# VHH binders against F-box protein At3g56470: the designs that were tried, part 9

Target 1, 367 residues: F-box protein At3g56470, of Arabidopsis thaliana (Mouse-ear cress) (q9lxz3)
Amino acid sequence: MVTRRRSKKKKKTKRKKQSSKEKEKYQTFINLPCDLLQLVISRLPLKDNIRASAVCKTWHEACVSLRVIHTSPWLIYFSKTDDSYELYDPSMQKNCNLHFPELSGFRVCYSKDGWLLMYNPNSYQLLFFNPFTRDCVPMPTLWMAYDQRMAFSCAPTSTSCLLFTVTSVTWNYITIKTYFANAKEWKTSVFKNRLQRNFNTFEQIVFSNGVFYCLTNTGCLALFDPSLNYWNVLPGRPPKRPGSNGCFMTEHQGEIFLIYMYRHMNPTVLKLDLTSFEWAERKTLGGLTIYASALSSESRAEQQKQSGIWNCLCLSVFHGFKRTCIYYKVDEESEVCFKWKKQNPYENIWIMPPLNLIDLPLFDHRI

## First folded at step 1 (VHH)

Design d9 (framework vhh_sonelokimab_d1)
Fold by ESMFold2-Fast, scan of step 1:
Structure d9 (fold): chain B 367 residues (1-367), chain A 121 residues (1-121)
Amino acid sequence: as target 1 above (367 residues)
Amino acid sequence: DVQLVESGGGLVQPGGSLRLSCAASGSTFSSYAVGWFRQAPGKEREFIGAIDWSGGSTYYAVSEKGRFTISRDNSKNTLYLQMNSLRPEDTAVYYCAKAPLIYESYGMDYWGQGTLVTVSS
């Protein structure tokens, strides 16, 4: 590990050498007034924003402020057969291949706050992994079925980090397991099964304001409050048009959204009313862009109405036997941005990159 | 509740093969994950492999992945363990179990009675 990091840093230094023309180009912009500098930098793609931030302190401060506003999630694809991983940056429409030997034998379970939750079905090891820093935080072992979902509340560097999963669903009972930071063992809780009896597989889990929201493949919404050890099944079900071929649930600033995909029409966006627990259709996202995948989702509030990412859905879907990332502008037709050959919809996930990327080797892959 | 009954154990020579069966009674075999465990004399029960409700995903202990294959037939309410290239250290009582017992070995009522496999000359 250590020798690989030193080798990559040496290569990155050589790769980042700028041409004389690039140096002359940036020299022209160094002396711009702050307002004009921010206008220029706001038009740069993320990789160029990061490069510009390395020029001087003033540019670094301007670039970092724009990253706070314009940072978008990246899509990670996981290979089942080797330790290779494909990252896609939607702002650049480019991908790169990375090798994470520390993830050998692991499958992805969930993504939140720049961290991945990984599971090894052969060792039962749970591992938090940060692909940008390569930090690892191992967690207590737990056997999981392939279709079993697991989520967490926040970064594992916080003492407030909580792991959550539903370990079994029988005709009569639901078994939930949680792990709090600094606990000795997993906590087990058993509740009456109040879900539909024919299908009760959990497809989507989001965490919001201390509560896990769990959506089943039949449209039942359940919530788990770990502070109260309380489980409840909510009465409302999302209105669904015929011919739906997928759904995604996401959380943004305390609000819960659900997206239904259709073969012959634009996706439907629904928002949960937290007073009635009924779903209501939304015709606008008010500048929100949602990045959705089968295991978890990310979202971004965009301030510029003229931005290409304002009121947008960016969905990782299985289409025509291939994994495809598709952009949908609310009230517009879908736009295909890239495709992969995939057999399993759980092999990809959105992740939020850190606000300061300047020291990371990821952008060297774009040669 | 589901009752599980193991069968197919016996005496086998080193290098031999054996197929174990686990027959389920009850109405919901296709609705839960099932797995195989073994216990050698004087040792803890150890996990061998598990299969989800649909048969689409399997999980193996690292040491067993190349020699043992788990499968299920939901039409027959039966779980199988195909064991190849058997070694003396594979001598144990083999048990099948269902979730949540697969996760933490809780609740003896959902374990089968076991079937003895002896690998010797």
Scores: ipSAE 0.000, ipTM 0.115, lowest interface PAE 20.1, mean pLDDT 69

Design e1 (framework vhh_gefurulimab)
Fold by ESMFold2-Fast, scan of step 1:
Structure e1 (fold): chain B 367 residues (1-367), chain A 121 residues (1-121)
Amino acid sequence: as target 1 above (367 residues)
Amino acid sequence: EVQLVESGGGLVKPGGSLRLSCAASGRTFSSYAAAWFRQAPGKEREFVSAISWSGSTTYADSVKGRFTISRDNAKNSLYLQMNSLRAEDTAVYYCAADLSFYEEGWTYDYWGQGTLVTVSS
C-alpha cells in the first residue's frame, strides 16, 4: 500500500531572532550533566558542534565523541549560475552557502571518505577536493564522455588510492581505465561485454573489500577486481527488474544494498548475498541509514532508534519524480519529504564529514 | 560438468622449485579468468595468483617475483611455476576457474580438489 505520510506542512515562516536563541542555548548548557549535554549536542548541526567543542574540555570530549558516532552525511549542491555551492544538513533542515574558487569549471563525479572527485570537461583535468580542509590533489588528465561514471577506492592521501572508470564505447566490449597514485600513465583493460544486450550505461559504482561493484541501468551487477585485473558479471538477478523509475546502490561494512524506487508503491530494499550472489528483500535495515544520490551513496549505523533517521532511506533527487528529497522509514513504511529547490540529479552529492573537524578552514568556531 | 584436476604437489626443500598443473575438461583457459589459491592447516584460503581474460597476471605480494602463472592452450592446462620456495609456502594449492563465459552470469564456480605442497628440510 501507499506509504503513510507523517509530515508537518512547513510554512514559509522563518524564525526571527534565531541568533539570540542560539546564544541563549549556548549560555544555558555550561553546567549540564554529561548525559544531558550529549543529548543536546547530538541535535546540533556540524558548525554548532565545532563551536560547542571550543567551550571547555568536557564539551570538547562530548562533541568529539558525538562526531565519531553521530556525524551524518551532508548534501552538497553544485550551482553553475555563480560558482556558489550550497551545503545542506537534512537533520536540521538547514543550509549554508559556500564559495570554492578552486572548483571553477569542474563538475562532481564521486564522493568517498570525505573527498570529492571533480572533473573539468574543458581541460580534461581530474581533481580530488576536500571541502572540509580545502586540500586539492590534481590527477593526470583523462577524456571522459558526459555519461561516463568514475569512482575511487579511498582517500587520495593514501598511496593505495585507485581511480576507476568503466564504459562501453562499443556494445561488444567493456573498457576499464585505472590509475594508482604515482603511476606514469592510466592503465587500460578491455573485456568482452557479457551483460544483457539491452544494457546501455553504468549508473552506479561502489567500492567494497578491494572490489568495484558496477550497476547497470537494467539492474545487472558486475565487479572489477584491480588486484587480479579481473572483470566478472555476477549470476544473481534482482528478484524483480525495475521499470526506469530509479535505483540506488550502496555499501556498508562489506554488504551491498540495492534500492528500487517506484512512482506508486513503496521502495524495495535488496541485499546481495556475497556467497550465493542472490538478492534478498529486506524489511529492515537494522538501524542503518542510507543516503543515496545519482553519483554516490553514503551510509551510517544509527545508534538511537528514536532519532527520527533510524532505519531510513535519505534520497536526494530522482528522475521523473515531483518530490525532491525523501526520508523513508523502512520499518514503518512512512515518508517525510524535505523540499530542496534544486532538481538536477547530477549537480548534488552526499558527502561524509571527517570525524575530527576542529579548527578546519570551512568552519569557524567564532561564528 | 567441467572438472579441474591439479597435479605436481609434493615435498621440496627450502629454496627449491615446483611446478603445479591444472587440467580442465571440455573448455580451455585461453579466454577465461583462472587462479591459484592456497590453504595452510587451520588458516583461511588465500589468493596466490591469477590470469585475467586480457592475459594480465596478478600475484599476491608474498609470492611476487618467485611464482609465475601461465597457460598452455594446446594442453588445456594452467600452470604455477614456484621458485625459491619457503616453509611459509606449505599449503594445499587449489586451481579455480571461471569457465562459464558463454552463460549470462559467472563467478569462480569451478574448483579442483587441491594438491599438497610441503616445504621442509
Scores: ipSAE 0.000, ipTM 0.102, lowest interface PAE 21.2, mean pLDDT 69

Design e10 (framework vhh_gefurulimab)
Fold by ESMFold2-Fast, scan of step 1:
Structure e10 (fold): chain B 367 residues (1-367), chain A 120 residues (1-120)
Amino acid sequence: as target 1 above (367 residues)
Amino acid sequence: EVQLVESGGGLVKPGGSLRLSCAASGRTFSSYVAAWFRQAPGKEREFVSAIDWGGSTTYADSVKGRFTISRDNAKNSLYLQMNSLRAEDTAVYYCATAQDLYYTSEFAYWGQGTLVTVSS
């Protein structure tokens, strides 16, 4: 399917309360038998499912239950002015334009559990932002280099939320800074540098089972365990083919995957054995779909082949001369391209919607 | 002990120029990120400009094209050349240097500040 840019002009964003006609439609169905209610709700796209969940408790419970089964990650495109955002639902091939003035001057750093980590390079302010609730959680200031990566462990509403970054790398030492949501200041830890003696840039960071895994541009994998305050460089290197032009590291339910992209050949998909720390190539994802972007990635397990997106990679990267994102079927070694906006890899990110949303700041743009 | 001492502040008319200096003792600027911040009356402290150990410079959007950050490693001094000054540039200007070598997660060492007043 081809999704064209319809307009270069920004549309004014209005908060659309459910229309009187929409309320009448939903009110008409409020007393349906449970089986019929489930059938009606199962046919609603996510936006309408969220609206329906605001009608009454019975509809709310039905809509939330269905969202557990059918919710897919959304892609957020950031405008150059940082005052308008485009959200894209790949399952429905629909978009929404949003306006977040609270994010003016901020760039995105990471996404996890429905939250964005945002950074302002002019003020050094760090901010957790939830685009579905519009909740903001400000953090202490921190200077970050342009190419410095940062990650967090879980939603900032949890007392276990931990921010992590590597602030300096020298020939002999690395400096790691961490921040717990309820701490008074950043914690600094210095470790012996056991990385390769070339210039190492961190490409990907994922959090899994209480530890951060950091992949360098040379394929070196490092581990930081905050509970032990322990840093180490793991043995083994992922097998990659020459000419890779991108990589994505993802986590799903304790499993770690690495994807190498190539301009004119099929992606290499690898899985880490957490016991041996060896990488093994995979020809199938077993129904898993990975939504990959440069700063962060999301995943969804699908048990039925009837899903339109099953056992595939959903990539927000530019694909050659075609200004497209791709759905790549890992087991079939085939791709389906869709035309979209050409974006900087650092100006888009996948995000998973929360399951229990009553209010979603999604608006129809009426001028 | 690391000490930073700013100088060069004063009263200047709109459109004028000033050069701020920061002298460091107990630390060498050439190995650390160094920066200028400012705080106007009734406002939060804001970033102005930074220079990293490799000599790369960064500027806040409000000062790009008007201000220039530089350093003299032999004199262990940091400078801010301010041109085309506006009333909105009125603030106490602070010199700061990073806690960590080569990169910084925080500016741990600060000067006492120097007042710049842009007024007729």
Scores: ipSAE 0.000, ipTM 0.113, lowest interface PAE 17.8, mean pLDDT 71

Design e11 (framework vhh_gefurulimab)
Fold by ESMFold2-Fast, scan of step 1:
Structure e11 (fold): chain B 367 residues (1-367), chain A 121 residues (1-121)
Amino acid sequence: as target 1 above (367 residues)
Amino acid sequence: EVQLVESGGGLVKPGGSLRLSCAASGLTFSDYAAAWFRQAPGKEREFVSAISSGGYTTYADSVKGRFTISRDNAKNSLYLQMNSLRAEDTAVYYCAARPDYWSEDLSYDYWGQGTLVTVSS
């Protein structure tokens, strides 16, 4: 683990010491008065909050009231070698090893609303999987190329859930396939190709305000509106194309952000101006925390400026030829990184845990 | 050969309405994205609204809910319906068009001469 803060080392050291003290208080003071218990619990990461809720009824009631405000995304790493899964909490900087036999032979495609979309290239089976409940929702089979991306609009428990993929890009036409819950078959739509080159692949897909935004490997941005069955290529383009160190797109409250991580540069944050169709660089996130990975991204608005994750990018990227997870404070231009095992950038994904985590086995086996 | 000609500007009272038109010639308008920009005296030119070749629309926050952009490909025309006009809407309004395909240059290729809109009592 390497801590590399260019401007706030003393503040970071104090924060770490306080966090450790809070954990000690939590572990030793099971019979705390309600007011003091609430103060302790309000400072705990999600994993500790889940554990605290299992201690007794008074802790359970206090923990539940704080989850809506203090829930943050978790990073899942997938191993193809032994079908093992590593889960990482960025707020705690702690790893947990998990094994999901239900996912044997599957690769991850997308993450949204606490659900993973998984694909088996040998059987052509599509599967929604919730790693917090272990619920499975099978979807109709579809042949997908190795580099083909697929996204969904919301949790598969909703009848309004829509799967979306671009199956073919030729110099004249784009072929899109969609599937609504309870449909008889996949819907196929063909549109005129307005992208620069027919060999473009889609790297990033986000769903925002009823529309899928699709970013190509050349930086071209397209949108698909399923309600109108409408496909268009937006004129906006980032100043630089996606690089090998990472290109991530995310959505927050109708705003589209693009993050570039280049070999010799600090991460660059761009915001799409939907009124001018232009990308503009941002030097602050206004309290937003962005959790970015190659297949999907999450975001959270942070209300407390003293939070260690306020105005922060949480990225899984290459750093000097090594896979690492970086927490980058945009306004301070400082980073905290830890080295991780060497992995394909498409073998990790951010996931948002559900607000109600009271009855989960996920963190019951350790500590 | 390409020409964009705006019309419909004029003097209007606050709260009133105007409809601007832009006639395009020398291009296959159905293959172009089109937009309205405006420039008030002493200010920079600002974006107002845009419409894609397929009809997808977007608006500046200052005009959203009050202005409506539309197109008629059969007539090679772009329109801006302006309702609930305010003194701050006073500007020269420009029609602009660009091919609705990927480009390194995000600027609009073709521009009209502008039409003056004055909102005053």
Scores: ipSAE 0.000, ipTM 0.142, lowest interface PAE 17.1, mean pLDDT 71

Design e12 (framework vhh_gefurulimab)
Fold by ESMFold2-Fast, scan of step 1:
Structure e12 (fold): chain B 367 residues (1-367), chain A 124 residues (1-124)
Amino acid sequence: as target 1 above (367 residues)
Amino acid sequence: EVQLVESGGGLVKPGGSLRLSCAASGRTFSYYAAAWFRQAPGKEREFVSAITSGGTTTYADSVKGRFTISRDNAKNSLYLQMNSLRAEDTAVYYCAADEIGLPTYSWDSEFDYWGQGTLVTVSS
């Protein structure tokens, strides 16, 4: 009996000693000073930063603070033939492979504030989808015309969210459909088409200060004010050099930017003067980095001039029959071209991850 | 368009367990955020737990570690597993759904649809 008692007693003592050491290590991590915590988590990829934010309030606050400074947009690649999606985070240097069966048959239309606007041409179903939380917000069915473009004003979780569509399907008229969250119905407005009749397909839409700015493939800019039900075509067009092979429009803090791509020269960046509606070329973005794609754009303000992302363009373009991400520095005499490690034949779109993700179910999946 | 019907309420002893169910009628419940609220006699309605369409969960501090919210979209159903029940958990429990937006902790008006409630009594 004494031999068994001693053995159990020693085993309990060893268990308590190991448990105490584990608890001590855990308490040391939890009680790290803020400066050291920020140094540690600043070295974590976004995925690990999100996981770290779930540990406790102090870590959550520090992780969120670093996300405000360091979170960049992610690139989502869509397959047209299967439900496979690749999420590329530049900070992780790895693709995260995801499967979204709920998006079967859907194509992407627009991205804003961490949400995707998805459309199923076979069912006419319209769906807001958040790929980080897998949250869905279905919209009333809508028949989309061949040349129809879509945008929205903010996250669909807001009662102020406005869904916008524009088309010139009847060439003498512009048809605009809007959906207001509180009304739960589509409003249709029809305006005379005052854009030039040739090559006036809408390609880029941005929302700024209550107004939708719509750019055509010929560089014509129109605006729609939903509060006034007002449509206007601006008189000027942006100056461009011959041989442009793509254009992107983006919005940042009330400012509208336009980027022209060229095959044999660096891209040009223009800014719209909202008072005169004149375009002016910019040689610097004041620390802004623009992430642009065919369907939407994201932006990030960088405050440190020595950062590799100061005054940069990250452009998702079609090159050599494949989608490619190309990187340019705006303020360099020569192009600093960075091609992403993988050339992707699938459609892609930039998306900004939410800063306050506490639970991230998709990271339990393939990386 | 969505109707919510709660069930599973009843009398249970302190320390006991109870599972509440909420059946949703309508075709779009799988896209909705859903929540449980409770109201004790003479008190204001309070938040208990919420789950988004993607499965992210949130709990009131008074129920953390004791209650578990879950959903089954194939059955259009929401559940609340209640463990280690206390006398202070006695209330009418309401199922709520939001077709747009995420549940908020402080604003009852954020939810579009509400059930009729099911009574839970914790008593010896």
Scores: ipSAE 0.000, ipTM 0.205, lowest interface PAE 18.7, mean pLDDT 71

Design e2 (framework vhh_gefurulimab)
Fold by ESMFold2-Fast, scan of step 1:
Structure e2 (fold): chain B 367 residues (1-367), chain A 121 residues (1-121)
Amino acid sequence: as target 1 above (367 residues)
Amino acid sequence: EVQLVESGGGLVKPGGSLRLSCAASGFTFSSYDAAWFRQAPGKEREFVSAIGTAGDTTYADSVKGRFTISRDNAKNSLYLQMNSLRAEDTAVYYCARGEYDLLSGYPFDYWGQGTLVTVSS
């Protein structure tokens, strides 16, 4: 276990009595009108909401409805030396320990639609893993450098799922490798490098409206259209160079955002103009909350301004804050820092839990 | 009216050569990047080659060393010289105009109707 914030746990006998009392509370409200039931359930933590959904059909329907409206990403932390994993819910500031022996030797590459893309550098094996169901979907082997970025377009349960990776071979050429479900092998495409002649690394990849957007450490933005097998470098640049470990790119409903840090100043949020490919600063997110990490990002729209997650940034690693998860309210210019003993930006990632969590294994029973 | 018209397709044996042409009209051809794409029956459209306004070129890995893209701005024309043709090169070949300043995740805004290339013994 890497986190040392957890001290002594209370006696099992007392916890069993408390759990029984909690079940009695849920059973008391089973016949409430839908509006009151939704109000009660909206005040429950996600774990208790999952338990409540198992009580009866009416509660299941109400809990699922609230998950559709109020579902937010969880942060997953990886141990480098064992199979232990920690899930963190930023809204409740709670975490759970999980053990996935099937991921032994794998590192995380990307997260999308509730699935993780995992890579084993010793065997060159690629694996889609769902931490909520424990489903595994193995993919064909591929050699990758440790810092090479990879992404996918949608859940591997879809026949339209596309794996994508990009790397610079020389200053002259870009190599792109893709894999579609049921293909015989990886497809390799080589394109002229139209990025700046200085050393460029690809730091962030997002998939939006059929296209992969790739951001370099120098602020160069490129796109790959898999339907056309076409690579292009776009003209826009951020007003100030973002720098390594100081920027996060995310997509929400066709819009592309960049969170940029400059020294110890408050985060700057930029939005890409898809017609000019210029970045424009935003002082408000209009209720959007962005969850960003070095490998992947998630977002959600909040319907109520009084919500604790209205107009916020949830960042797992900051430049200068190597041990910190930061919750930052954009319009209030206020932040809450939660420190973890884990420091590697490539050993954590945001993941969106599925809406149908009724069969989720109880985290209290994990060893 | 922006128009791109491909020509030069036909039937060739493996190892043969063909030269495709694309005639552009209704816009200032010299101000745009241009590209060739292809689509085989039952498959998605794939990139073949592109040429920038300065004459700089890019090729798909599958055609590199065999195909040569060129442009003649005075004639408003784009060309694709195809050498060492393979059965896998059989497809309808499309000419496209590039316009990133107006694009939202789509790098080309106008396409020709295509010219068929069949490589068969």
Scores: ipSAE 0.000, ipTM 0.167, lowest interface PAE 18.7, mean pLDDT 70

Design e3 (framework vhh_gefurulimab)
Fold by ESMFold2-Fast, scan of step 1:
Parts: C-alpha cells; structure tokens; sequence
Structure e3 (fold): chain B 367 residues (1-367), chain A 121 residues (1-121)
C-alpha cells in the first residue's frame, strides 16, 4: 500500500525521535494503576504491545488481556515472486512481511480457525498451514481442476476436521469428495444435479452447524450434510441487482450472509432465513463486521456501537475493482479505500489469529 | 417472469455446423442485453458472443469469423450460428440476459438451462 507505507515510514521516524522519551516513560510508569496502564498499553502497536508484555507480570497480563479483546482477522497477500507473504492487520493498520519457503508451489484454497488450506497443482499435494505457528499438516493428494473450490470444517488438530470439495464436470451430476482426519483415502459421492438456474461454478462455500453451504455463480444455494451423506438444493434465490461484480458469503454464529458488490452502486447485503430458505436484504449488520475475500470470509461482533468498525464490510481485492482493500460502512453507505499492489482475487485471504499471541514464533516479546 | 430455454445442441463432426436457439418468455424488449456463454468440462465459463439492443455484436477471439449471434425481438428469441466447429468448441452453451449497463458473466441475472454441444468424430 503506498499510503500505508508512507504512514508506516513516518511513524517509524517519529518513533525514533521519541524513543528516549518513550523508554524513560516506560521505566517511570512501571507502578501505574491498572486503569492507566491499560490506557497506555492500548495505544501501542502490536510489536510494542508484545515488547511491553515482557516488562513485568502486571504489564504482561494487561497486554494479553488487550490482545484477547482486540483480536480481528488479518489479510494475507500471497506473493509468487520470492515466497514472500504480506500479513495486514486492519485494526492496527499495520503489516508484516513473512517468508514461507514451505509454501513454494502452493496456492491458497480456504481459511478457517487460524489455518490455511494450500494446494500444489503440480504435485496434487494438499497441506494445512498455520502462518502463526508454522505448523504443517499434509493431507492425501487429490487432483483438482483450476476453478475447483475446497473448504474444511475446523482446525486439522481436531479429529472432527473434514475436508470438502464439490464439482460438476457435467451439468447432470454433482461430485463431492470428503476426507476425515486419519482416514485412509478420500470418499467420493455422486448426486444428481438439481440446480435449475444453469449454474456453471461454485463460488462460495461456508460451514455452519455441521453442514456445508455451497453457492453457485447464478445464486443457487445447496447444502451437504456429511453425517447423512446428503446433498440438497435449497429453494429460493437471492434478489440481486443486475451488474454485480463480486459475491461473498460468510457465516456468523449460525447466521449466513451474502454480499453482492457493484462497480457503481452500494453493496447488497442479504441474510438467509434458515427456516424458509429465503434471502432478505439488510440495511444494517447489527454491529457485525464481515471480512470478505474471494475464497473465504471471517466475521466478528463489535461490542461498542461507537466503534469505527461497527456495521462494516472489510473487502479484499476482487475482479473488476481498482486493486483496493475497502472498508465499507453499511449503515453510513461510506467507504475508505486503500491502494494495494496488483493482486489476483485468489491470491489473498482473511485469517483469524489465535487468542494467545505471546508463545508464537511469529511474535517477539523481547526488545 | 422471464425464462430462457436453449435448444439445438447435439453431436457434430469437426468442420460441421449447428444453430442454437434460445427462447425467452415474459416481457422482453430490444433494449435488453443478451449473450451466449459456454463451459467445457473442468474449465471456467467463458464468454462467446453478445448482442446489444441496437443490433451491434461482440465475439470472443476464439469464435470470431466462425460464429454469428442474432436476435429476433418480435419472437423473443436469440440465436447462435456455429460454423467450422472444432473439438475445442465442445461445451454446454448457455444464453443469458443482463438488464444492467455492465457486461460480466457474474452480472447476468437470467440464465438458461444450457444445451450440450459435442464435437467429435
């Protein structure tokens, strides 16, 4: 980001000029009352918060408490030039650059519960990767088409983790492949295609209450229940306006939301009624913040109505837009755009960091 | 309500010809944008051809000079004449309508069922 880089460089220069004063203040503030300590710590960037947590036990507890409260999704940009990856924290408006040689040749498929699902199209290898711990969990190989979507139900550290992919090679049949943790091989199930509105691709997959919801590019919604090995096409279609230029589906606490983006009009936000399977347009998110990207989405509930991210859509780069990350406030119909490097919509994804950051190799809590 | 029904697909040998038809029901006017798309197995949907209300047309480079799109607004019908067919033209062909000003495969609000075209000897 050009503006982000200028702000970061300017902040670094100011920090250098203020470093002696800041260090002196930290030494004199070691005995501050808890309320004032929390106020001081809340003003620190993440790296300085981690450094502050190393001062003493009271600072450590205050810093960890603040991180737990202010955990928000991070945006990962995948660079294909040198195995470098840029992680962007929108709450702090700060980024860090990481090098993951273990991901060489892999493309990102999905993100959930702090884990990425990665695929190598040359070796057919599937890999779970945690960018915060650098843990790798390899999965059995699977041939996939370039446009084929994948999802998983929860972290691969759980025995309940289920990998899921869906495709339709012909319009007559749906092929579903699943893999349960520690299974010997992939399970294949074939179902008759009952999608009437001439779908040609699956664009969005979300997991909610034991079920995978799959949205086609034509607005058809289907569900797969792995416990019953059951595929069903749901009635109803989202009432979208012509000229939509991007589609994002997300889940929050059992509720399913769908967002249509447009070049020259405000986004349409829809919520699924799980009893009628009808879509209803929403003019507010009720304090929810949705972090949407082409392959996966995250969400968080805001506790304060006066929060700057109340009722907000945080959108990554998508097709037809001018390569910007957008914050869009649904109730105010206003946006803040950030200029970003040229990126493919399928080379960025939102990820939720873990609640406890102090014990992770990514974070240095000293000096 | 607007519905689109494609017909005319089938098995044809390389170098052969097929004419696809798309019938629309409901209120349609000449100001509406109409298009043909196709999807081959394991590939993304691709644009084939479009026609605007005034009769101007556009074609994908892969079909230009071989395919011709036409429209009969009085019959609410859209056509695609396909000549000099190749194995690479094997796909399910879809007709689509867009009521908006912006042309994009994700922008079309009404889609047909599709008709299979197989080019094989």
Amino acid sequence: as target 1 above (367 residues)
Amino acid sequence: EVQLVESGGGLVKPGGSLRLSCAASGFTVSSNYAAWFRQAPGKEREFVSAIYSGGSTTYADSVKGRFTISRDNAKNSLYLQMNSLRAEDTAVYYCARDLGEYFDSHAFDIWGQGTLVTVSS
Scores: ipSAE 0.000, ipTM 0.086, lowest interface PAE 24.1, mean pLDDT 70

Design e4 (framework vhh_gefurulimab)
Fold by ESMFold2-Fast, scan of step 1:
Structure e4 (fold): chain B 367 residues (1-367), chain A 122 residues (1-122)
Amino acid sequence: as target 1 above (367 residues)
Amino acid sequence: EVQLVESGGGLVKPGGSLRLSCAASGRTFSDYAAAWFRQAPGKEREFVSAITSGGSTTYADSVKGRFTISRDNAKNSLYLQMNSLRAEDTAVYYCAAETLYSDFGVPEYDYWGQGTLVTVSS
């Protein structure tokens, strides 16, 4: 893959020169009819699309429509040594460097609906952070174990936003803590431990249809329903995963997927039957693209088969893997390795940018 | 492939301090999470403290504020600074390191040292 990696570097340089030329051309088309504006705008980088949306209502409508069609998740890389962050757009192969001094000392825990859940292990402070608006929503402090997973149900701007974590696992009992965005304190619930004796950690948490699904390191799937205050371990288990080097669980429109990664083997994709609780292998995603990282995942349904990111797994840096990152076409059983920054799996995460970007401080829409 | 050797245990009076060391050999230690566990006579082995490859730390409630875990990846070593020791801290202390095949860096401890005895007594 050395030849392909070199070719990608050359293409990136060529695209930068072309993008600068496209910015110049864009200004000359400001008076073009809306019928043709969408064709022109579809060829602009996201930064220029945001600038275009600031011109007038007609351009704004065209640009927003194109963002709905072409917006993909971005990969955020967190630096431990300074307050710098690198955003990577895999669809355009573009990087952007940002500085968030307000996140000094924080580590990322989860991503959903354009928001990050951040934790400071020195102060025990938790906060929601939106990297596109720089809005912060602080929460009551919580002591967390280093391997403890957290998830939330939706954007913290909603009164229905619920934070969820499992704080303690003993032979007999599971302790769960939850927090609603406007509550005075964390709620604690204790349930009988129905997990295997050799269980020690949860690997993945997803929220779907009002319920949190929790995958253990032994392959057990547990369910927490906050409306019923109900905890149960589901009877179905994924097939034995001999020699797997990574496991990702994701949710898309009520469907739950599980991805097993292997050294020198194609990934296995499984889908949960929510009626039988049985896992079934999938050889196609039906146009779905899954953006998987250790702490959370994003997904996008593509309508165009010609899209370069149709029916794919797009994966961040893996612990123990020989490769840094993988872009894998599920139906073609083919992969492309990207030369992204090699990092700790807990220092990168996928995030979906919002559709309306016109007012965001990350972009100079006045130029 | 990782071998762990603990040192620094001994007899200490209540309120005293000890520093435990764990030296790793074989595979590089810097890619793993590591932890300290202890086992008192007649009791089950219990978790004390852990540190991720990225440096994030966790402590059992009984030792929080008194014990500090740290690592030196260049020296392939793990440490436990124990302050304000109590009779209840008397145990054999074990160094543990993450499984080679751990998923997502979530630690599963397959590599264990031989243990070092800490006695807190007058």
Scores: ipSAE 0.000, ipTM 0.117, lowest interface PAE 18.3, mean pLDDT 70

